# VHH binders against o26223, part 60

Target 1, 191 residues: o26223
Amino acid sequence: MKLLWTSQHIKVTVHIDGKVSKMDVLEAIKTRRSIRKYQDREVPEELIDKILDAAMCGPSAVDERPWHFIVVRNREMLEKIPEVHPYGAMVKDAPVAIIVCCDSSLEKIPGFWVQDCSIASQNILLAAHSLGLGAVWTGVYPLEDRVEGIRRLFSIPEHVIPFSVIPLGYPAENPGTRDLFDPDRIHLEKW

## First folded at step 3 (VHH)

Design d38 (framework vhh_7nfr_2)
Fold by ESMFold2-Fast, scan of step 3:
Structure d38 (fold): chain B 191 residues (1-191), chain A 123 residues (1-123)
Amino acid sequence: as target 1 above (191 residues)
Amino acid sequence: QVQLQESGGGLVQPGGSLRLSCAASGFTFSDYYMSWVRQAPGEGREWVSSISSSGSTIYYADSVKGRFTIARDNVKNTLYLLMDSLKSDDTAVYYCARFYQDAAIAGQYFDYWGQGTQVTVSS
């Protein structure tokens, strides 16, 4: 299947159960956790399309929007990711992973593509959570060995930089929520 | 002051068993994933196992699956590694590490490490 070459022909008119899509934004932010264990269930392509739509809606420096995405469903390819990402063992057990990339030819302002791709990665995590899925951000850039390993594995051209690998699926764990609010990090009027 | 202190290492024959412990202090142990990481002589660090904050989710490196068991006691703030059917290749310094659960950078980022405990498997 050539889904990446036929994505423009895929109907993005989805009938998602409204119960999942009703999660409040603030609640989604507060309850999202890194999920590393997944059910043996297929993630529908319509949900991946929704997640990628959300990823591309992030703010971008000078509106450069340098992000590109590789959607990996092939089991053999997923099983090879831990070989080039030593702390990505959970990726092989995920039904799908998204590789967030920067196309440097789209860069308009030096260095801000890192923030752009970070925003896209976080939007993927939040969108996945809002749709009843779990995901985790595994870091690639700026670790040169991981960047080159992922580049070789997925035939990524030299002008494109792999930034993160995000496995996702229906969660098979629930780590619960955390209270991370620290008022000592808030300064009124001055430091 | 975050502290992780390993114990239980030693010399054991091939096929033998050891139980490692890690005493944690200076943080809310029950809020963190915990991991065991080992380093063999002259080699880099190799991740061995991780356990979620509640203990419900557990991961093992392929080299130790079926032989090692990770466990935790959140009342005692202690992490365990039960090692069965030990092989010469298991010889390493074993480190207790606090896993930063929502780390975006490394996937399995460790922010605090213990001093390590030596495990030697020989005839």
Scores: ipSAE 0.013, ipTM 0.413, lowest interface PAE 7.6, mean pLDDT 85

Design d39 (framework vhh_7aqx_2)
Fold by ESMFold2-Fast, scan of step 3:
Structure d39 (fold): chain B 191 residues (1-191), chain A 124 residues (1-124)
Amino acid sequence: as target 1 above (191 residues)
Amino acid sequence: QVQLQESGGGLVQAGGSLRLSCTTSGFTFSDYAFSWFRQAPGEEREFVGAISGSGGSTDYADSVKGRFTISRDNAKNTFYLQMNSLKTEDTAVYYCAAGWEIDAAIASQYYDYWGQGTQVTVSS
């Protein structure tokens, strides 16, 4: 028998003793840290698919959704990234990296693709964290040399702009949590 | 009040060594990444070396790789640049910088806090 396709449900698993086995949204946001050290373990394709699904669920200006993604697992290609991205040294040690790109032909409002691709990048980081992985956003745009280097290395067309390179893997470090709440940055009713 | 203060600069002969220190206050030291930059007269600021917030990764300009070492001491809220085998070409004002490297590219324009600079002069 075939099942009728329906909307996917998000479920929290609870043990009979009442123990919750899933990270909530606020916990994920507050405990996510940049991870630059990875275990020598492959990341299953199913987890990459979940991360990319989450990336595409971000809001975008006028729903333009200009993002495209390159998934890089090839060791030789990962080892070349630090040559065109000076602060991407950790990428060569990651089992996989995602390159977030903007297809400028999909842009409906000039300039908002930067915000759209930033949202997609952050969703990748949060989704990876929620799945027990570590990741770091290494910046490409708006640094012209990095944009050109990544474009050349991955044969990216001229109408597509590489935005970020996000290596990810099972974490081999735990930097702990940060206390970042600053009430002096909150203004009531007016500046 | 955030403050970065360099020390350890001065005059040294070629082949000699200097250790620069950058003492910090006004923020949680362990949350920040640190770098050293230098600037010779008439030149742009040049990257020298960086150490991550976790202390787990370091990076260096090719011109200083193997001669300079960056390190941090979280207990002292201080980070260092150990400069060995100094050359006359290393003569510059050296700046320490602190920045939020997390989730962003590290380049000179992305550092939030800078020291005032310390002069290093290497004589022949």
Scores: ipSAE 0.000, ipTM 0.230, lowest interface PAE 12.4, mean pLDDT 83

Design d4 (framework vhh_7nfr_2)
Fold by ESMFold2-Fast, scan of step 3:
Structure d4 (fold): chain B 191 residues (1-191), chain A 121 residues (1-121)
Amino acid sequence: as target 1 above (191 residues)
Amino acid sequence: QVQLQESGGGLVQPGGSLRLSCAASGFTFSSYAMSWVRQAPGEGREWVSSISGSGGSTYYADSVKGRFTIARDNVKNTLYLLMDSLKSDDTAVYYCAKGPSAYDERPFDYWGQGTQVTVSS
C-alpha cells in the first residue's frame, strides 16, 4: 500500500505577541523556540504529512536521503519513552511524536547520515512552527543507551539507527524570542 | 564540457592488485570531491570510495575498507583507486564520478564508459 502525498497550499499562521500573523521563512527561523508543554488537542494527519514532506526536502550528502520516520500517536507508547530517555519527560504529554531514523543501508558516504538526520530534524521543527505547532528535539544518537532503548521500544531493526525523538502539539507555552546575533563570531576573509 | 576517462582495469587472480586511474577535464578538479562507483553484472550501482577536493578526507564502503585506497593528484587532474587483496565479488565495471560535495543534493553522475575489473582464476 502507498499513501499519496498531494500538493496543497498551506495558510501559515502564528501567534506572535498575542496576534495572528503570516510567517515568512526568516521569521520562522528567528521565532522558533523549543516547546515542551502541549494542549490536550490532537494534531491532524494533514499537518503531520506536511511536516514530513518538509523533512524529506532537506539536503543530504550525495542525495542519499537515509531518513525514515516513525509517527507515534499511541498514548501507551508515548508514556514509555521517558523510561528509556531521561530528558524526554514531555513526550508523554504530547499528542504525537516523530522519531527520526537513519537506514544505514541507504548511506552512500560514511558518517554524513548524522548531518542528514540533523537537517531533517530541524526541518521538522521549522515546519511545525510555521503550521502553528510547537516541538522540541530530544537527542537520541550518539547516546548508546538511548539508541538501544528506543530501538527495542519501537522494534527498530539493527541496520536502522534512531537519531532523535521530536514530540509536537499545539503549544501550551509561549516563550519569548531571543536576540542571538553575535558579530564577534563572524570573521571576514580569514579567521 | 566535463569529461572523466577511466583506465587500469583488467583480469586479475584473487588476492591480486590493480590501480585504476581517472583523467578529469572541463572543471576545476581540486574544487570537487571525487568518487568511485561500481556495478557488478546484474546488480545495481554500489558506491566504493570518495575523496575530498584537497585530498585531506577519504571515505570507504565497508566492503573495501582496508583493501582499497583512494588518492588524487590535483596537479595532473587524476583520481586513483589502489585495489589490493582483490576478491571475486569485486568484479564490476568501475566508474569515476565527479562529486558531489557533501551537501550537494545531486546524486552521483557517471561520466565515462567505466573500466572493467574481473577477478577470476
Scores: ipSAE 0.006, ipTM 0.283, lowest interface PAE 10.5, mean pLDDT 85

Design d40 (framework vhh_gefurulimab)
Fold by ESMFold2-Fast, scan of step 3:
Structure d40 (fold): chain B 191 residues (1-191), chain A 123 residues (1-123)
Amino acid sequence: as target 1 above (191 residues)
Amino acid sequence: EVQLVESGGGLVKPGGSLRLSCAASGFTFSNYAAAWFRQAPGKEREFVSAIYSGGSTTYADSVKGRFTISRDNAKNSLYLQMNSLRAEDTAVYYCAASYLDAGIATQNLYDYWGQGTLVTVSS
């Protein structure tokens, strides 16, 4: 008989100073969606600080933590991003964007910075979602034209690699939750 | 006993001003973000303004520039200074507090709620 697996039976309760979180971790992971439409409303600096704190808490290879972040609020600069990033049209409409970068001088093990910056990017998305914001990951690395375009636009040094551009804002759309659990992708003991 | 008690509501003419107060007791108010929400008859409850535990503020687009939120941790109090009031500001105003200090515009993230105070703006 084949097992029918469902994540609906798995619940995690997060306790903060003796209190239960309103959105548990599994719920946050399962309900996070890419948001590309934003309200014309400022995002407070404290929320950006909390998001960046969460980004820096990700695991990294040999604890190299190679990430650097550029916070962009300047409207003229946000409007120029679509010129160098073809799938970044929504960035010009966001109140703020975070550019995730790798400082290659901090890299201890070659190549693992991509995983490090991916984890930081995902933490930004999850933290934004948990704080009532919407965000989307727009890819930069490894597309050379986008890497060089973003580098020139934001005066990023040659030893620093722009990895992703993540616009953020209060959501102006509410996409439905996806049901992505597929037991056929799980193999027990061996392939 | 945890309590949030609003005061200062009332009847005011368009263009007038009101100052709402919220008295917190039974918890360490200074560790919480605090917010004002409002609910007009037949409408959903909506976010108005919030202030983080550190003192920074955020406002709904509809009130930005007209309302000012502030707090006094020594007095365990939250305030909303409402200027240039409009008929559309007519609502029951609720004080709320959240330990998470995060997602302060999201109603379901608030731990404690007051009973509300009515503000009526009519000519």
Scores: ipSAE 0.000, ipTM 0.127, lowest interface PAE 16.7, mean pLDDT 83

Design d41 (framework vhh_vobarilizumab_d1)
Fold by ESMFold2-Fast, scan of step 3:
Structure d41 (fold): chain B 191 residues (1-191), chain A 120 residues (1-120)
Amino acid sequence: as target 1 above (191 residues)
Amino acid sequence: EVQLVESGGGLVQPGGSLRLSCAASGFTVSSNYMAWYRQAPGKGRELVAGISSGGYTSYADSVKGRFTISRDNAKNTLYLQMNSLRPEDTAVYYCARGFWIYDLGYFDYWGQGTLVTVSS
C-alpha cells in the first residue's frame, strides 16, 4: 500500500509577542517525539492550563472522566521522584511535571479508567508538542512499586491511583521524526 | 531460570577506572533492553546506563562521557566501562533486564549487585 503525503500542513502565524506556529492534527501526531532533556527555562502557567484543558477533552467510557492532575513545580519534590521511580531520573531536571491520576470513586464501568487516563496522557503530550514544549510519558500504573511510591510521595488518597508522570519543558534535544507505518499490520476485510 | 551476576567492583582512587561485568543466563542479552543501576549508601536506586536490543545506548547526565555500556553477545555478558571515577560514583551497581512499556523502561530481573568504592 502506498500512502501519498507530499506537504506539511503546518501554519505559521504571527503574534504580537513573537511567532506562533500551528500544526494540523496529523502533523502533530507524526512529529511528536519523547523529550527527556529540557532547557533551564520555566514553563508559563498559561501553557500548563492549555495543556490540562486539552487533557480533559478526551473521550471517556460512559463519560466518567475519572482523571485528576497534580502539577509539580517544586524542585525538592521533583528531585524525590527518581527515589520511587528509578527510570524517572529526567523528571528532576524538568521545570515541571504533571501526574495523571484516576479517582476510582468516579469510575462507572470497571477497568476503562486505564484507557481514559491513557487518552489524557497522550493529549498532554500532543498539546505540549503543539505549544513548542517537549514531554515524555513515564509509566506508573500498573507497576506496583511505582504506584505505591508516587502515592506516598504526593500524599495521594487510597481511592486515587497515580497513572503516569509526565515531565515537560522547552526541549534541549531534537531527535527528528520517525516513520513507523507498517502495512503488514493492516488487514483488509478479513484477518 | 533467569539469573544476572555482577562482578568487577572494588576500591579505586578518584580519576581511576573500573569495568563491571554482568553475566546473564536463562535469556539472551542481545534480545532485551539491558541497564545498569546504582544505589549509593542511604539513597534510592538510579538508572546509570541502558542499551536496547538494537544496540542504542542511553546515559544519565551525571555519567555521560565517562561511562560506556556495551555487551558481548557470544559471552551473553553486559559491561559498564567506568572512567574518570568520582567519590559520588560510590554505590552498589546492579545489572537489570528490562523491556519498554510505552516510552518507559520496566525492569523484571536484577542482579545482587557489586560494590564500587571511589575513595582517597
Scores: ipSAE 0.000, ipTM 0.156, lowest interface PAE 13.6, mean pLDDT 84
Fold by OpenDDE, second read of step 4:
Structure d41 (fold): chain B 191 residues (1-191), chain A 120 residues (1-120)
Amino acid sequence: as target 1 above (191 residues)
Amino acid sequence: EVQLVESGGGLVQPGGSLRLSCAASGFTVSSNYMAWYRQAPGKGRELVAGISSGGYTSYADSVKGRFTISRDNAKNTLYLQMNSLRPEDTAVYYCARGFWIYDLGYFDYWGQGTLVTVSS
């Protein structure tokens, strides 16, 4: 029996006990996957705004909020990113990418910016997924060649450190979800 | 390899009941959005019911209160309980694997379908 491979979209209304519901936070976390294939469909600005809003809602060390975001929609620039990011090939196929950066001048405590930007990046991924978009975290920092490549490409000042490139789009793949729970990684009270 | 195989279709009288099954392989049903579609003769394929990985369900208005989508995780099988069947429910029923897209769903894998005929 041959399966039909097709991409079909439908409007889906989610119900909980007869009420319309949206994806909850646990479902978003559990079902999120890296998406590297995107539809030929533009991402509305309002969705990017919501994603960026979510990105800025994460905690940061002593509330330093060192993050900056570059929103890239220019086709030429998107196509250039893979040239400086070997694992960013999918970026050229995305309608938009967000570059998460750290302004080191905003740091209050040295070194915690990595955690801050990681939280922001993860919030971008979760928000994107909850909004029906696919995304993937492509690491820039701490690889110097990628950092400098992205810096040069986008004329990023020296005191600003590009951290991640996150392409976004409506997903054109369904990798499914994985059960990543591992009880062997849980230790009670002590190691 | 991903595979979906529907079963349980057949001839039933109006007011009768059927239970469709969709046996999945190559992926975990409970970890994915799943849906039932149907296609009546001369009509387009339409959504009947959906269930998210989180267990949230949705139904077409035409089947609300009559159909129930469910899954058995141990069997990796999706079900559609159809009660109070009507002639207009006559169609080939398909199960599909999808993924959440805000208020939309996309589907990439489909079974071959099972025919449900409701006739006196």
Scores: ipSAE 0.005, ipTM 0.261, lowest interface PAE 9.9, mean pLDDT 88

Design d42 (framework vhh_lunsekimig_d3)
Fold by ESMFold2-Fast, scan of step 3:
Structure d42 (fold): chain B 191 residues (1-191), chain A 120 residues (1-120)
Amino acid sequence: as target 1 above (191 residues)
Amino acid sequence: EVQLVESGGGVVQPGGSLRLSCAASGSIFSVYDLYWYRQAAGIERELIASITSGGITNYVDSVKGRFTISRDNSENTMYLQMNSLRAEDTGLYYCARPGFYLQDIGYDYWGQGTLVTVSS
């Protein structure tokens, strides 16, 4: 089991953040891993602002940009998320979580809001990684019980759909790297 | 590591009953929503029943009132009680649970499937 998972205690965050902030795009994409264990440390508001700025820079169908974000720092609220989201157990241990939502009133083309919110969610994960943080995307939509649970917990209006819950913090684990390149999935000129 | 193993499939006459089981290992079973899927010949794999960690159940219309999903958290096992079986219920039945990764938002952890055949 020790061979499958690696954990490292990070004590000098400023040094590590400086190294991570120099990461190019390909390195960020290839080295990002889902992080579910966090240090008991606050994430500065400045870093959350940078992450949300990156989230809103994704492409959007006919530029509809239907995303809204809820930033949750309140410990009592974070501890309630696992009660309505079975894959959200790690959220109670995170210093902060971002809930990605779609305001359906902003949708210009039916159904593409799912792609828009997926892009925003991935940008949050990559931006967090580039800033020395760890995060994980926990799914909400299209699982109706989770959608309604999160909606009730955070007083989300009926025209707004909670899409994902992304806890984040300074990482307390290092799962290692993966080699996922599969040339059998690449076809030249035709199928 | 997460593993799901189905059992309880077999051949039954129309109107008969079967109970499918899905045994889970390598997971904290009680915190997960759990699902049964069916793959029939000539038909795409479909979600037929689900049960939340809190015990709330949902069914596709074609099985509503005939099938009952349940869970035993102490034994890490989920069940599908199938009553009043029809020829159209024939297929491979898979249990599933969501994963933690982005690609697992849907249902990525699957069992091997168990065959149910309803025929005379």
Scores: ipSAE 0.000, ipTM 0.109, lowest interface PAE 16.5, mean pLDDT 82

Design d43 (framework vhh_7nfr_2)
Fold by ESMFold2-Fast, scan of step 3:
Structure d43 (fold): chain B 191 residues (1-191), chain A 121 residues (1-121)
Amino acid sequence: as target 1 above (191 residues)
Amino acid sequence: QVQLQESGGGLVQPGGSLRLSCAASGFTFSDYYMSWVRQAPGEGREWVSSISSSGSTIYYADSVKGRFTIARDNVKNTLYLLMDSLKSDDTAVYYCARIPGFWTQDLFDYWGQGTQVTVSS
């Protein structure tokens, strides 16, 4: 009911695949699915920018925000990811992938960067879904062979730890929504 | 270090035109949204225009829409503002600014030194 605008408030309707997408937060969370098949279409840079903005808005231990992101569009590089990541076969078919990394020099509280990067990764998946894209989290950390493989492939410095590889694109599959609510996992007052 | 350096300002008569340039260095220019922001004497900062990393998405303040054109050259790491039909109210210092993302809470993270535009007879 309240309109607020300033010279710094920039709003434009986002068109996803020629259509306006609308999804509330609970709907986005409940309907997001891992997508491993993508259309042969480029993802606009504007959508990647929105996704990365959302990734950086997650809570972080003592506000250390240790995340860095590598955006990979080069087909030859995407095709090499399955060589160092056995469960990353779908990455070669994606138009783009985001590598979520931790810059350990930004770490204020040892060990919490894993949670920080997990939050960033989940925000990427939710933001992509809300924008009409599909994505999947492929795990890198804590598997040492994958960490070193991705590090070598993308010239990642020793003080930076690759955490996840998230391919994304316009979805070429719709696996449908899961009903995962389990009341036996909820304990009132005590275990 | 991130550096943004504006040029092209000057004195022009009402109805005239100017072209501002911003030379960027110290970061991958083609990865970032870029913006022009102005500040008139005694006033706060006013956002003027923004352009996406690829150049495909462009936004203008209502006060300049139809008169100004924002453009970028990712090979030369340069941002431009082409200003037509200049009015006395366009008199301001014009700043080049980097945007970390379209929906960021802090819209600008780096600024240039500014270039003075004066529209008077």
Scores: ipSAE 0.000, ipTM 0.090, lowest interface PAE 18.8, mean pLDDT 84

Design d44 (framework vhh_8pnl_2)
Fold by ESMFold2-Fast, scan of step 3:
Structure d44 (fold): chain B 191 residues (1-191), chain A 119 residues (1-119)
Amino acid sequence: as target 1 above (191 residues)
Amino acid sequence: QGQLVESGGGLVQPGGSLRLSCADAGFTFSSYAMAWYRQAPGKERELVARIYSGGSTNYADFVKGRFTISRDNAKSTLYLQMNSLKPEDTAMYYCATLPGYWLQDLDYWGQGTRVTVSA
């Protein structure tokens, strides 16, 4: 990342190594932003592997770990995603996208796979950010037309549910940080 | 189908060294990331070290500085050099392929090789 913004709008130029993360956990959580514009630069396979490793380290209900992932680098396939996902226009400009899926045969407790796949999706976003990449979560489930469109496009079997599509790449935009802390949403001991 | 064969385990004193080998017997070795795992009696299997097809490596914190993973693609062989061995390293050691993003499976596992560190 060539330029970093703080909550006080202070710009810091940093040197990054795609193989090394120097961002602490709280900084990563607070400074991660949705990135929809990407450089024309390939993402190394090693970085995708690190991101997917992080995705699989999330907690899951009864340790069911129902997630599977499709990694899409094929330009023709990336260009078809916006045809079945109206808010996925940026995917065609990304060098790679990850489709987070639930394998229903791995479910141990009905319905909790949604939380499990949400956790995996967030870990992908945080891991990408920590490695100097940008990403955005585009929703698939529970919108039936998007689920069926993505299933058809990627030949996903009936027992697997596509959950999210996450394009990622080196960021070509640098949005500022957000101050989202709201003490009115914190209740002590009772509502 | 394909099979991985581990060797090089044995009994060694604390502070000693062993080199484990894992030979490919049915897959395209150079195309896969490879890993060493271990499992002590009554414990879960845990990742020890990983080596990517491009040669980059990753280690569990409990072996950093003591173990070195390497590969010889021409011989289709994966190695784990283990130095400064501790009693806590006592386990069955397994090699596995990491088939990459499309497969999302640990495809080939060996039968393991036993390492015992005891005075």
Scores: ipSAE 0.000, ipTM 0.119, lowest interface PAE 18.8, mean pLDDT 81

Design d45 (framework vhh_7aqx_2)
Fold by ESMFold2-Fast, scan of step 3:
Structure d45 (fold): chain B 191 residues (1-191), chain A 123 residues (1-123)
Amino acid sequence: as target 1 above (191 residues)
Amino acid sequence: QVQLQESGGGLVQAGGSLRLSCTTSGRTFSNYAFSWFRQAPGEEREFVGAISSSGGSTDYADSVKGRFTISRDNAKNTFYLQMNSLKTEDTAVYYCAAIPGFYVQDLSAYDYWGQGTQVTVSS
């Protein structure tokens, strides 16, 4: 069985440039793209607060919720991120970035913090998209040079691990949507 | 705390080669990124090259790219600057520097410095 999957019938509500449009969760998932070019516009604090609220609503192993977030708006600090993250060049052009961190003192089951912080990062991307913003996940953990570089730049203590850097802004590019459904990757009952 | 000790400077003719060494002592060599800076007479200290804590990333000033190579030997707590095709304008005091985490080109970010080693390139 092969199905045609599309989000063409899904409706959502988002705040875009003071206006609203409506987007449900399936449309947000299907139409979210990595955005690396941003308009020269500030993102309101209220939208960042909504995004962080969504990030903290993710499931975590044994409800440990080990995530902490650093919100970076300072232009000088944003311009230093590419120096410690080789593929983070777009961060300097973003009006804001969120650094997702794990406080290891909050971890109840070793190793699951990676999954917890991945979930928080994805929720940031989806929430940003639903609010009319663009974002991209730039990887920090498990790349030792990036982890230590970000730790140093933002005075992150040794028991806290920077996981991802997510620049956000109003999109200045519009990549087309993708249909990635592959029925050959679905196995019924057994491999 | 990290201490840095340089060696390998000297007089060389244009077109020649020199290998500078910087030996470190202190906490953990593998947790530090290392950089070379240089200062010509009457000039400010400028970035030359850097190597990340893993050794997986290197960076160079445009003026030395393709001629200089930075490397590290964690077993010896030493990092190196191999200088090839030397030019008279490469004449400077060369300083090694260490920074926890990733390297940056801004010299003011570095708290750990070597004493400097003179490199003189004659025509």
Scores: ipSAE 0.000, ipTM 0.115, lowest interface PAE 17.5, mean pLDDT 83
Fold by OpenDDE, second read of step 4:
Structure d45 (fold): chain B 191 residues (1-191), chain A 123 residues (1-123)
Amino acid sequence: as target 1 above (191 residues)
Amino acid sequence: QVQLQESGGGLVQAGGSLRLSCTTSGRTFSNYAFSWFRQAPGEEREFVGAISSSGGSTDYADSVKGRFTISRDNAKNTFYLQMNSLKTEDTAVYYCAAIPGFYVQDLSAYDYWGQGTQVTVSS
């Protein structure tokens, strides 16, 4: 798999199984779907690096950049995640997962870290999709059971808050595209 | 807030069996891991065993491994401690505890406790 990253137009060319895929930003956004089935295929470290690079490119409140990322490839750990995350069953089938966390000590303005980590998480999803991978956002925060479950499982310090778990892999499903545009949700000038 | 209540304790002869139950209320049962602890007279409270929120994982103290089994029934908001091949040294007050997410052996991590049930094993 050869990935051509062209920075000029935010286009990604991905060679998957001999096929070249080009995807621009709008295409990535519009065609992204949650993927919960994965091939028995490892994800190269290079792709993870690119995804993490994208994750760190999002804006944050007053540029506080409070995010940390745990990259999980250990099979035993991946299999444990569903035990503390009731909707994380697919994680055990993924070759890798990224846990997005907030270091509260880096927060400059209280409360905005949720937005910051959300942006980072979404960038992970979009980047993964653009690179020919499938991913899904499994929410951790703000549910106490999930937060503390992930915390204890990965020995995360008290000042660090796990936010999301994102399994990644080559897709073994194609859920198709959705038209989610709803003009009734658009209000001009006033409600 | 999670409330816990133990039941099933009593007097049993060595080699016998007991089944303890812990009924929970207050929050979503399926989101919690559960543990059993015990405290003998003059001793510190010690970890007996635990079960994960999904029920897919269990852990046991070495002293009870192979004799005790923990299970859970989400429909009944109840988890259990099956105790087989009981020994006199198993005599203690048994406590159930709940923790959000994942269990640990450290009792200090648990904020929710039952009142305890007495188990006495006679020779």
Scores: ipSAE 0.022, ipTM 0.476, lowest interface PAE 5.1, mean pLDDT 89

